# Ledger of designs, part 26: VHH binders against q01730

Target 1, 276 residues: q01730
Amino acid sequence: SKSLKKLVEESREKNQPEVDMSDRGISSMLDVNGLFSLAHITQLVLSHNKLTTVPPNVAELKNLEVLNFFNNQIEELPTQISSLQKLKHLNLGMNRLNTLPRGFGSSRLLEVLELTYNNLNEHSLPGNFFYLTTLRALYLSDNDFEILPPDIGKLTKLQILSLRDNDLISLPKEIGELTQLKELHIQGNRLTVLPPELGNLDLTGQKQVFKAENNPWVTPIADQFQLGVSHVFEYIRSETYKYLYGRHMQANPEPPKKNNDKSKKISRKPLAAKNK
Key: E = the ipSAE of ESMFold2; O = the ipSAE of OpenDDE; V2 = 0.75 times the mean of E and O plus 0.25 times the DockQ between their complexes.

## First folded at step 13 (VHH; framework vhh_8pnl_2)

Design w3 (at its last look DockQ between E and O 0.81; V2 from the best seeds 0.00; counts 0 for: pae O 2.7 > 2)
Fold by ESMFold2, look of step 13:
Structure w3 (fold): chain B 276 residues (1-276), chain A 123 residues (1-123)
Amino acid sequence: as target 1 above (276 residues)
Amino acid sequence: QGQLVESGGGLVQPGGSLRLSCADAGDTFDLYAMAWYRQAPGKERELVARITYEGRTNYADSVKGRFTISRDNAKSTLYLQMNSLKPEDTAMYYCAATLETEWDLRPSEYDYWGQGTRVTVSA
């Protein structure tokens, strides 16, 4: 492979808009001389490296549309990440994030946010997170969410929402406000019931996906899953189910015990163990 | 994700070229990682090429330098340009799609498959 210095020089000399520095053993972006001078680039891939932080200098790359940090060891992001006003795709999957910086929701063009395999929960989201109203895809799989805030309903352009393998005990009724949703992935959680408002969405057609396996569904819902996903949606739209749901919420039952041990998850391992 | 439909297969002479297309009728095509797989008679299905949603590509060693994967998100279409075709490229070619992919994704982790298009390189 070309040295990092030659990759930077080649991009500068040939005006190359896309720079791929994946799998280069990079521990710090500051060690890549001249990287932040590449103001022309629209895509930067730093996946499969050893980054633990992202310097504020990332804001100097003002034309970035795609920024990929997949599979690093990033523990925190600078507030300056949101000053990348052309950013459409941000991949932070398979890192060590337990919070997002204040002001993160100021990235008003963001369409795809990949946060799979981190240590996030509902308290990790900054107050303006749900101002990301341009999002079309939000991937929160393999985190530690127990609830999804009602403000999820503000993300009205969402087409894909993945909450696979969290610890969710409920979905808010505002999930039914996501009228553009084509795919909902909620498998591997602690869900026992679905809000009836989910039934207002069309997630059972040939162009749609609803995945909800590996949840401790109450028997009436579990029985419908045995027949097929379309039967689940017919059931949750029924008056019979609305009555059951109302009684369930009124009873406020104890959530099912966790049965998904995430202690061996990559994002939770110390730095030395993650690189073994 | 809509139904995936491959086209562009056919009969070609060794050394020739062919362009495969895979159309997705849905409006979320640009949010998926896409791949081409092939299966020769009596063989297991094998990766040919893959492309992430942001456009990064990876190729099987057997086709590297001869095949080019590309995508046109405005047309919801995946392409495979196949040059310098050899008789061993004869197979059924399948389009595949999945979410949240990276390069070390196993073939069995693709969620959606087309019906395939046949490519025959006559000896």
Scores: ipSAE 0.467, ipTM 0.749, lowest interface PAE 2.2, mean pLDDT 88
Fold by OpenDDE, look of step 13:
Structure w3 (fold): chain B 276 residues (1-276), chain A 123 residues (1-123)
Amino acid sequence: as target 1 above (276 residues)
Amino acid sequence: QGQLVESGGGLVQPGGSLRLSCADAGDTFDLYAMAWYRQAPGKERELVARITYEGRTNYADSVKGRFTISRDNAKSTLYLQMNSLKPEDTAMYYCAATLETEWDLRPSEYDYWGQGTRVTVSA
């Protein structure tokens, strides 16, 4: 494989818009000489490295449309990442993020945000997260969300929402405002009921995906799931269910217990002590 | 996601070329990672090539330099250009789609599969 130096030089000399530095054992972007001088690049892949942070210098790559940090050890993101105004795809999957930086929601063109396999929860999101109104796909699978914020309804362009293998105890009614939603993945949570407003969406067709297995559904809902997704949606649209849902919510039942031992999650393993 | 439908398979001589297509009937094609798998008689299904929703590609070593995976999001179609075909490339070829971003996925981890198109390389 070409040296990192050579990759940088070639990109510069040939004006190559794509730089792939995946699986290179990189522990710091700052160690890649000349990387941040590549202002012309539109795609940077740094997946499968050993990054623990992203430096503010990333903002110098002003033309980035695709930025991939998949399978690193990133614990911190700089606020400057939101300054990438052309960024459409950001992959932060399989990292160690506990929080997103302040102002993260300032990205103007972000369409795909991959945050799968991190340590995020509802408190990890900045106040302006739901200003990402251009998002078409949001992947939050394998995180620690117990609540999905109602502001999710502000992401009106969402076509894919993945919440698989979190700790969700409910879905907000505002999910029914996602009129463009084609795929909803909520399997592997602690959901017992669905908000009736979910019935406003069409997720039962051949072009749609609704995955909701491995949830402790109340019996009336579980029975519908045995018949099929279409039956579930018909049921939650019914007046009978609305009544049941209301009663259920008023009773304020205790959430189901967390069954998953997440201690074995890679993102939870201690990082080798930064040799100070 | 809609049904994946493969086409373009057939009989070809060694050294020949084929172009496979996989049409996605879904509305979210551009948000999926796509892959080509193949299964020869008596063998396990194996990854041939993968392309992420970002357009990043990867290939099995056995096809590297000969095959090219590409996608047309406007047409919701996945392609596999196969050049310099060998008898060893004879297999049923499947297209698959996934929302997962991991590179080393098991076939069971893909969300959608086509029915396959047969490629036979024979003199």
Scores: ipSAE 0.123, ipTM 0.582, lowest interface PAE 2.7, mean pLDDT 92
ESMFold2 (binder alone), look of step 13: mean pLDDT 80; pTM 0.809

Design w4 (at its last look DockQ between E and O 0.50; V2 from the best seeds 0.00; counts 0 for: pae E 2.8 > 2)
Fold by ESMFold2, look of step 13:
Structure w4 (fold): chain B 276 residues (1-276), chain A 123 residues (1-123)
Amino acid sequence: as target 1 above (276 residues)
Amino acid sequence: QGQLVESGGGLVQPGGSLRLSCADAGDTFDLYAMAWYRQAPGKERELVARIYYQGRTNYADSVKGRFTISRDNAKSTLYLQMNSLKPEDTAMYYCAATLYTEWDLRPSEYDYWGQGTRVTVSA
């Protein structure tokens, strides 16, 4: 493998737009001499390192379209991350984030946001988060969400939404506004019912994905899952189910208790690579 | 998303080369991690190679150095360049796609599969 110094020098000398510094034991981006001088790069991969922070200097990489911090120990992000206005793909999966910085939703081109395996919940999202209306894929799996804010309906270009292995007790009716949605992953939550508005979506076709296992579904829904996803959608569109749902919500029952140990969730198992 | 369609299979002599293609007609190709799997008659489906949407790759030990996975997001196409083919490479080859990134995926975690293309390596 090339040293970090040679990777920087080669990128500068050959004007190479893509730089991959994965699995190099990097603890600080500031220790990589010359990194922030590479204003021409469009892709930076820093996955499988030991980063705990991201310095404001990241904003100097103004042409980035892909920024990958997967599998680090990042605890916070600088507000300057949102000044990367060409950013289309941001991967922050397998980190230690419990908040996103103020102004995070200011990016105008972001298409893919990977936040799987962090410590986020609904209060971690800044007020302008749902202004990310260009998002096509949002990965929030293996976090601590108990609700999904109704403003999710503003993400009208969303094609993939993954909420696997959170603590969700409900889905907002606004999920039915995501008319471009092709994949919805809600397995491993505390969901007992589905909003009837989910029935507005076409998630039962051969090219769509709906995964909802490992939830404490009420018996009528659980029975339909045993028959197949198409039966679930047929049922939640029915007048019978709409009345059941209305009675359930009016009763406002105590949510199922949190009895899942997050250490057993599949998303907490690291990728089988050098990081065993 | 779209339907995954493989092509480029055929009959080849040992030591020969083939290039497999997997085309996706949908508009979500660039959002997926992609893989090639293969299945010989009477055997389990096994991983050949993976490519993540950021371009990183992983290979099965049996093909490392001989096969190259690549993708062209502008053409919505996944490729497998197979060099130095051996009789043991004879199988049905499948293209697969999933939304998961940077994870060690099992076959049950792929949501899209093509119908396959046959590769036969014999004298």
Scores: ipSAE 0.310, ipTM 0.642, lowest interface PAE 2.8, mean pLDDT 86
Fold by OpenDDE, look of step 13:
Structure w4 (fold): chain B 276 residues (1-276), chain A 123 residues (1-123)
Amino acid sequence: as target 1 above (276 residues)
Amino acid sequence: QGQLVESGGGLVQPGGSLRLSCADAGDTFDLYAMAWYRQAPGKERELVARIYYQGRTNYADSVKGRFTISRDNAKSTLYLQMNSLKPEDTAMYYCAATLYTEWDLRPSEYDYWGQGTRVTVSA
């Protein structure tokens, strides 16, 4: 493989818009001489490295449309990451993020946000997170969310929402506002009921995906799942269910126990052991 | 994502070329990573090529330099241009799709599969 220096030089000399520095053992972006001088690049791949942080200098790459940090050790993001106004795809999957920086929701064109396999929860999101109204795909799988904020409904362009293997105890009714949603992945949580408003969505067709296994569903819902997803949606649209749901919520039941040992989950094991 | 349908397979002489297509009936094609797999008689299914979001590609060593995977998001179609075909390339070729990640998935972990198209390279 070419040296990092050569990659930088070639990109500059040939005006190559894409730079791939994946799996190069990089521990700091600052160690890559000349990287931040590549203002012309539209794609930067730094997946499968050893990065622990992203420096503010990333903002100098003003034309980035795709930024990939998958499978690093990033613990902190700079606020400047949101200054990338042309950014459409941000992959931060499989890192060590506990929080997102202030103002993270300021990205204007972000369509795909990959945050799978981090340490995020509902408190990790900045106040303006749900200003990312251009998002089409949001991946939050294998994090620590107990609550999905109601503001999720503001992401009206969402087509894919993945919440697999979190600690969710409920879904907000505002999920029913996601009229463009084609795929919802909520398997592996602590959900016992579904909000009736979810029934407003079409997730039962051949082109849609609704994955909801490995949740402690109440018996009436579980029974419908045995019959199929279409039956689930038919049921939650019924007046009977609405009534029962209301009563259930009014009772304020104790949430199911949290599975604190997520390390045992196949989804959090090494790449070779990943299970969808 | 919808049903995947492969086409373009056939009989070709060594050194020849074929172009495979995989049409996705879904409307979220551009949000998926796509791959071509092949299975030769008596062999296990193997990865041929993968294309991620925004066109990043990965190839098996055996096809590198000869095959090109590409996608047309507007047409929701995946392609495999196969040049300099060899008898060893004879196989059933499958299109596969999964949610976009950098994850190296096993075949069983892909979300969608086509029915396959047969490629036979013979003199």
Scores: ipSAE 0.331, ipTM 0.694, lowest interface PAE 2.0, mean pLDDT 91
ESMFold2 (binder alone), look of step 13: mean pLDDT 79; pTM 0.806

Design w5 (at its last look DockQ between E and O 0.35; V2 from the best seeds 0.00; counts 0 for: pae O 11.2 > 2, unsure alone 64.4 < 65, grease 26.3 > 24.2)
Fold by ESMFold2, look of step 13:
Structure w5 (fold): chain B 276 residues (1-276), chain A 122 residues (1-122)
Amino acid sequence: as target 1 above (276 residues)
Amino acid sequence: QGQLVESGGGLVQPGGSLRLSCADAGDTFDLYAMAWYRQAPGKERELVARIYYEGRTNYADSVKGRFTISRDNAKSTLYLQMNSLKPEDTAMYYCAATLYTEWDLPSEYDYWGQGTRVTVSA
C-alpha cells in the first residue's frame, strides 16, 4: 500500500536490504526515482509488473543477491546484468526473452536461474552460458529448445534441471556428467530414446525425481516406464539397450512431428491472461 | 526430493496455539518454495500460507495475522505457527513443496506430505 517513493525513502533511511515492488504497474525501472541509488540492497522483487526492458543501471545495485523479474514482458536484458557479481538467484520466468545477452555466463555466484515461460531455444544461449558452473538449479521449462547443448555437462553442481514442455528431440550424452543431479524434468517433449549415459545418474531413489511423461518413447522404453522409473534406468544401463541406442542414432530417424501452434504458450499471452 | 513429514497437530481449545513442523530429508529443501495447505472433511484443499526462497510470504485471508509461516533451511524444516485458533481451522494440514514458482495454480512439480490433524473444539 506504500508508494514507490516511500519504499525507496524507507529503504535508504532505515538501511532496509530487501525491497518488494511487486504488482505496482511499473513499466520502466527508470521511472522509480532513486531506485538505483539503493546500493545497499541485497534483494529486489519486481515481479508482476509491466517491464519490457531492464536498463543498464541495474548494475549499480552491486550488492544484489536476489533479483526477481517474474511475470513481466521483458524482451531483452542489458549486457550489464552479468556485472551483478553477488547475484545468487535470478528469476526471469514468464517473460518474452528470445535471447540472452553476450557475456551472460560471467556471473560468479549464480545458484538459481529461472527462465521458465520464455521464447528461448538453444541458439538463444550466449557462448559463455555454460560458465555458470555454480548453478544448482536451472529452469528452462516452457521454452522452444529442440536440442540441449552438450556443454550442459559443465554444470556439475546442478541439482535440479527442468526442461518440461520444450520441443526436445534428444538429450546429449553429457547429461550423464551431472552427478549431483537430484531432479530431472523432461516431460512434454518429443523424446523417443534416452542416452545410456543417463543411467550413470541416481534418479530412482526416494530423494530423487525423474519425470518424463508425455513423450513419444519407443516401445521398449515405454514398456519400462509402465513398470516404473527404476525399470527404465535398469534397462538403459543394459548392454542390450546400449546396442539398440547406437543403432537407433546411426539410423538417424525422423523425429516426431512438432506442435507448431505456440499461441497458447504462457510467454506469448497478454499480461492479464498470464495472471489467470 | 525427500519425504515431507508433518508433525505438531493435535486437539486444542478455541483461542489456543499450535506449531506445525514439516521435515524434508532431501538435499534440495532450500531450492523449493514451500506451503501449508489444509482440507476440512467434505471440503476442497485450500492454501493456508506460502513461503518463497527469498523469504516472501503469502497468506489466505482467513488466517492473516493469526498464522505465521517460516522455514529453517539448515534444519530442512518448514513451520506454521498457528495462534488464536478457531473451530473453522479444524482440518488436515499438509505441507507442500513446489519447484520455485510464482503460481497459485496446481503444478505437476508439487510434492506433498501425508498431513497432520488439527482439531479445535470447545
Scores: ipSAE 0.565, ipTM 0.799, lowest interface PAE 1.6, mean pLDDT 88
Fold by OpenDDE, look of step 13:
Structure w5 (fold): chain B 276 residues (1-276), chain A 122 residues (1-122)
Amino acid sequence: as target 1 above (276 residues)
Amino acid sequence: QGQLVESGGGLVQPGGSLRLSCADAGDTFDLYAMAWYRQAPGKERELVARIYYEGRTNYADSVKGRFTISRDNAKSTLYLQMNSLKPEDTAMYYCAATLYTEWDLPSEYDYWGQGTRVTVSA
């Protein structure tokens, strides 16, 4: 494999817009000499490395459209990441993020945000997160969300929403505002009911994906799931269900217990002490 | 949901070349991960080549060095350049796409084309 130096040099000399530095054992972006001088690049892949942070220098890569940090150890993002105004795809999957930086929602062109397998919850999101109105795909699977904020409804361009294996106790009614949604993944949560407004969406077709297994659904909903997704949606659209849902919500039932031991998540394991 | 449409198949002599195209007619994220599959008569469908959004590729051993998968994001089109074709390459070739990440890939691709037939014969 080419040295990192050579990759940087080649990119510069040949004006190559794509730089792939995946699986290079990189622990710091700052160690890659000349990386941040590559202002012409539109794609940077740093997946499968050992990064623990992203330096603010990332903002110098002003033309980045695709930034991939998949499978690192990133615990912190700089605020400057939101300054990448051309960024369309950001992959932060399989990292150690507990929070997103302030102003993260300032990205103007972000279409795909991959945050799968982190340590995020509803408090981890900055106040302007849901200003990311250009998002078409949001992956939040395998995090620690108990609540999906109602502001999710502001992301009206969403086609894919993945919330698999969180701790969700409910879905907000605003989920029904996501009229372009083609895929909804909510399996592996603590959901007992679905908001009737979900019925406003078309997620029952052959080209749509609705995954909702491994939730403690109330019996009436569970029964419909046994029949199929189409039956679920028919049911939640019914006046009967709306009535029952209302009663259920008024009763303010205790949320189901968390059953998943998430302590075994890679993102929660202690970082091996640098053997000095 | 975008429709994947394959083209470029045909009859070619051994040693010849073909370029397959798969066009996505929709504004979808089909290009996140895409693949070419093929199914020969009497055989199971098999992976030929895969390309991820970041550009990483993998190939079946049987086509490695001969086939090249690529994509044009601007055109929402997937390509398969097939060189040094062999009779064993005769098959229906399918374009497939998924919106999932590599880490969370389902067992099946979400979207499939109708296929384009490639016949390699003397």
Scores: ipSAE 0.000, ipTM 0.275, lowest interface PAE 11.2, mean pLDDT 90
ESMFold2 (binder alone), look of step 13: mean pLDDT 79; pTM 0.804

Design w6 (at its last look DockQ between E and O 0.64; V2 from the best seeds 0.00; counts 0 for: pae E 2.9 > 2)
Fold by OpenDDE, look of step 13:
Structure w6 (fold): chain B 276 residues (1-276), chain A 123 residues (1-123)
Amino acid sequence: as target 1 above (276 residues)
Amino acid sequence: QGQLVESGGGLVQPGGSLRLSCADAGDTFDLYAMAWYRQAPGKERELVARIYYLGRTNYADSVKGRFTISRDNAKSTLYLQMNSLKPEDTAMYYCAATLYTEWDLRPSEYDYWGQGTRVTVSA
């Protein structure tokens, strides 16, 4: 493989818009000489490295449309990451993020946000997170969300929402406002009921995906799941369910216990033990 | 994502070329990572090539330099250009789709599979 120096030089000399530095054992972006001088690049891949942080210098790459940090050890993002006005795809999957930086929701063109396998929860999101109204895909799987904020409904362009293997105890009614949603992944949570408003969405067709297994559904819902997803949606659209849901919510039942030991998650392991 | 339908397979002589296509009936094709797998008789299904939603590609060593995976998001179609075909390339070729991730997924973890198209390389 080419040296990092050579990659930088070639990109500069040949005006190559894409730089792939995946799996290069990089511990700091600052160690890559000349990287931040590549203002012309539109794609930077730094997946499968050993990054622990992203320096504010990332903002100097002002033409970035794609930024990939998949499978690193990133614990902190700079606020300047939101200054990338052309950024459409940001992959932060499989890192050690427990919070997103202030103003993260200021990205104007972000369409895909991959945050799978981090340490995020509802408190990890900045106040303006849901200003990311251009998002088409939001991946929050394998995090620590107990609540999905109602403001999720503001992301009206969402086509894919993945919430797999979190600690969700409920879904907000505002999820029913996601009229463009084609895929909803909520399997592996602590959900017992579905908001009736979810029934406003069409997630039962051949082109849609609704995954909701491995939740402690109440018996009436569980019974419908045995019949199929279409039956679930038919049921939650019924007046009977609406009534029952209301009663259920009024009772304010205790959430199911967390069953998963997340201490074994790669994002929770000591850095020295993290596998590439 | 919708049903995946492969086409383009057939009989070809060694050294020949084929172009496989995989049409996706879904509306979110551009948000998926796509892959070609193949399964030869008596062998396990193996990854041939992968293309992420942004066009980055990976290839099995056995096909590097000979095969090219590409995608047309506007047409919701995945392609596999196969050049310099060898008898060892004889297999059923499958199109697969999964939500975008760089995670190395097992075949069973893909969300969608086509029915496959047969490629036979024989003199």
Scores: ipSAE 0.521, ipTM 0.784, lowest interface PAE 1.4, mean pLDDT 92
Fold by ESMFold2, look of step 13:
Structure w6 (fold): chain B 276 residues (1-276), chain A 123 residues (1-123)
Amino acid sequence: as target 1 above (276 residues)
Amino acid sequence: QGQLVESGGGLVQPGGSLRLSCADAGDTFDLYAMAWYRQAPGKERELVARIYYLGRTNYADSVKGRFTISRDNAKSTLYLQMNSLKPEDTAMYYCAATLYTEWDLRPSEYDYWGQGTRVTVSA
């Protein structure tokens, strides 16, 4: 409702820690005069704009705890994003990311990372990504992951992991190391079997969430889902299943074919076509 | 059924106050964005107030200054303090929660809903 200039001036004059510049048609953070001088702010919302990049100047906002870029056209991030050492919540959902910068895992306090609806896959993750051991929630839904790296097991504080609507063909056994996990969302993938180690987790109680629909589960698992999620977990914990899973993996079966046409996904169209 | 349970609705005269509560039995309450929605008969559900991760709030223009949303993460409870109630506030009030922390959300995009509690403001 206020101009960008007035928002910056008001924050500076009143020492306001939270700045909301959502839905302002912003194409570049560099066009917002005085933005990077607001070293005092702890929350910056830039959702629903037209950003295509994030300048290194973001590091000048050294006290940020919440940074929200939801629903922009961001194609890349500067390596300096990881220098925001107080950052607890980073929202990059609904953008055009196909990589994360090297050093991204150097953020020391990050608790919530939202990456839903981008163009990421397992090769997009930098080598130190799994140093983000403070994460409590990781949202990777609506991306192009076929594999979840085994290092996921290092994120032992995770309480929420969302992998909905990817192209996953397997889950690593290290998923069973996520002992604090309360919610696992794996619906809409290409999964046929579950690793027995998932049975180490308590995801069937009244306080937990396990969503796994819309996967081509093998018949023994599909039958258990028809009985209920608790039956699935009882089955994958069984010695019978552990044996059969081992035999299944040794057989090295071909994964199910993809059924989704993602070529029309708007995040994959040229920006010029979107900006008209 | 969902894990959200609302309480505190009732009948009140114009100018009165009510305090709605929404209890969540889950362990991840503090990670959710939470909201109150309301629905009058024959109308679509509309946002009343929203509270995000770390406490940022947003209010519908029609309730700003009269209603206050808050959360108590230790008790896993969401609140709506409603003051200066008007007949236009008469509706079924719903508690909602979502995994997606900063989506620009419509009612169809919330993951969890309560069954609602009725508020009636009659002169």
Scores: ipSAE 0.376, ipTM 0.710, lowest interface PAE 2.9, mean pLDDT 87
ESMFold2 (binder alone), look of step 13: mean pLDDT 80; pTM 0.812

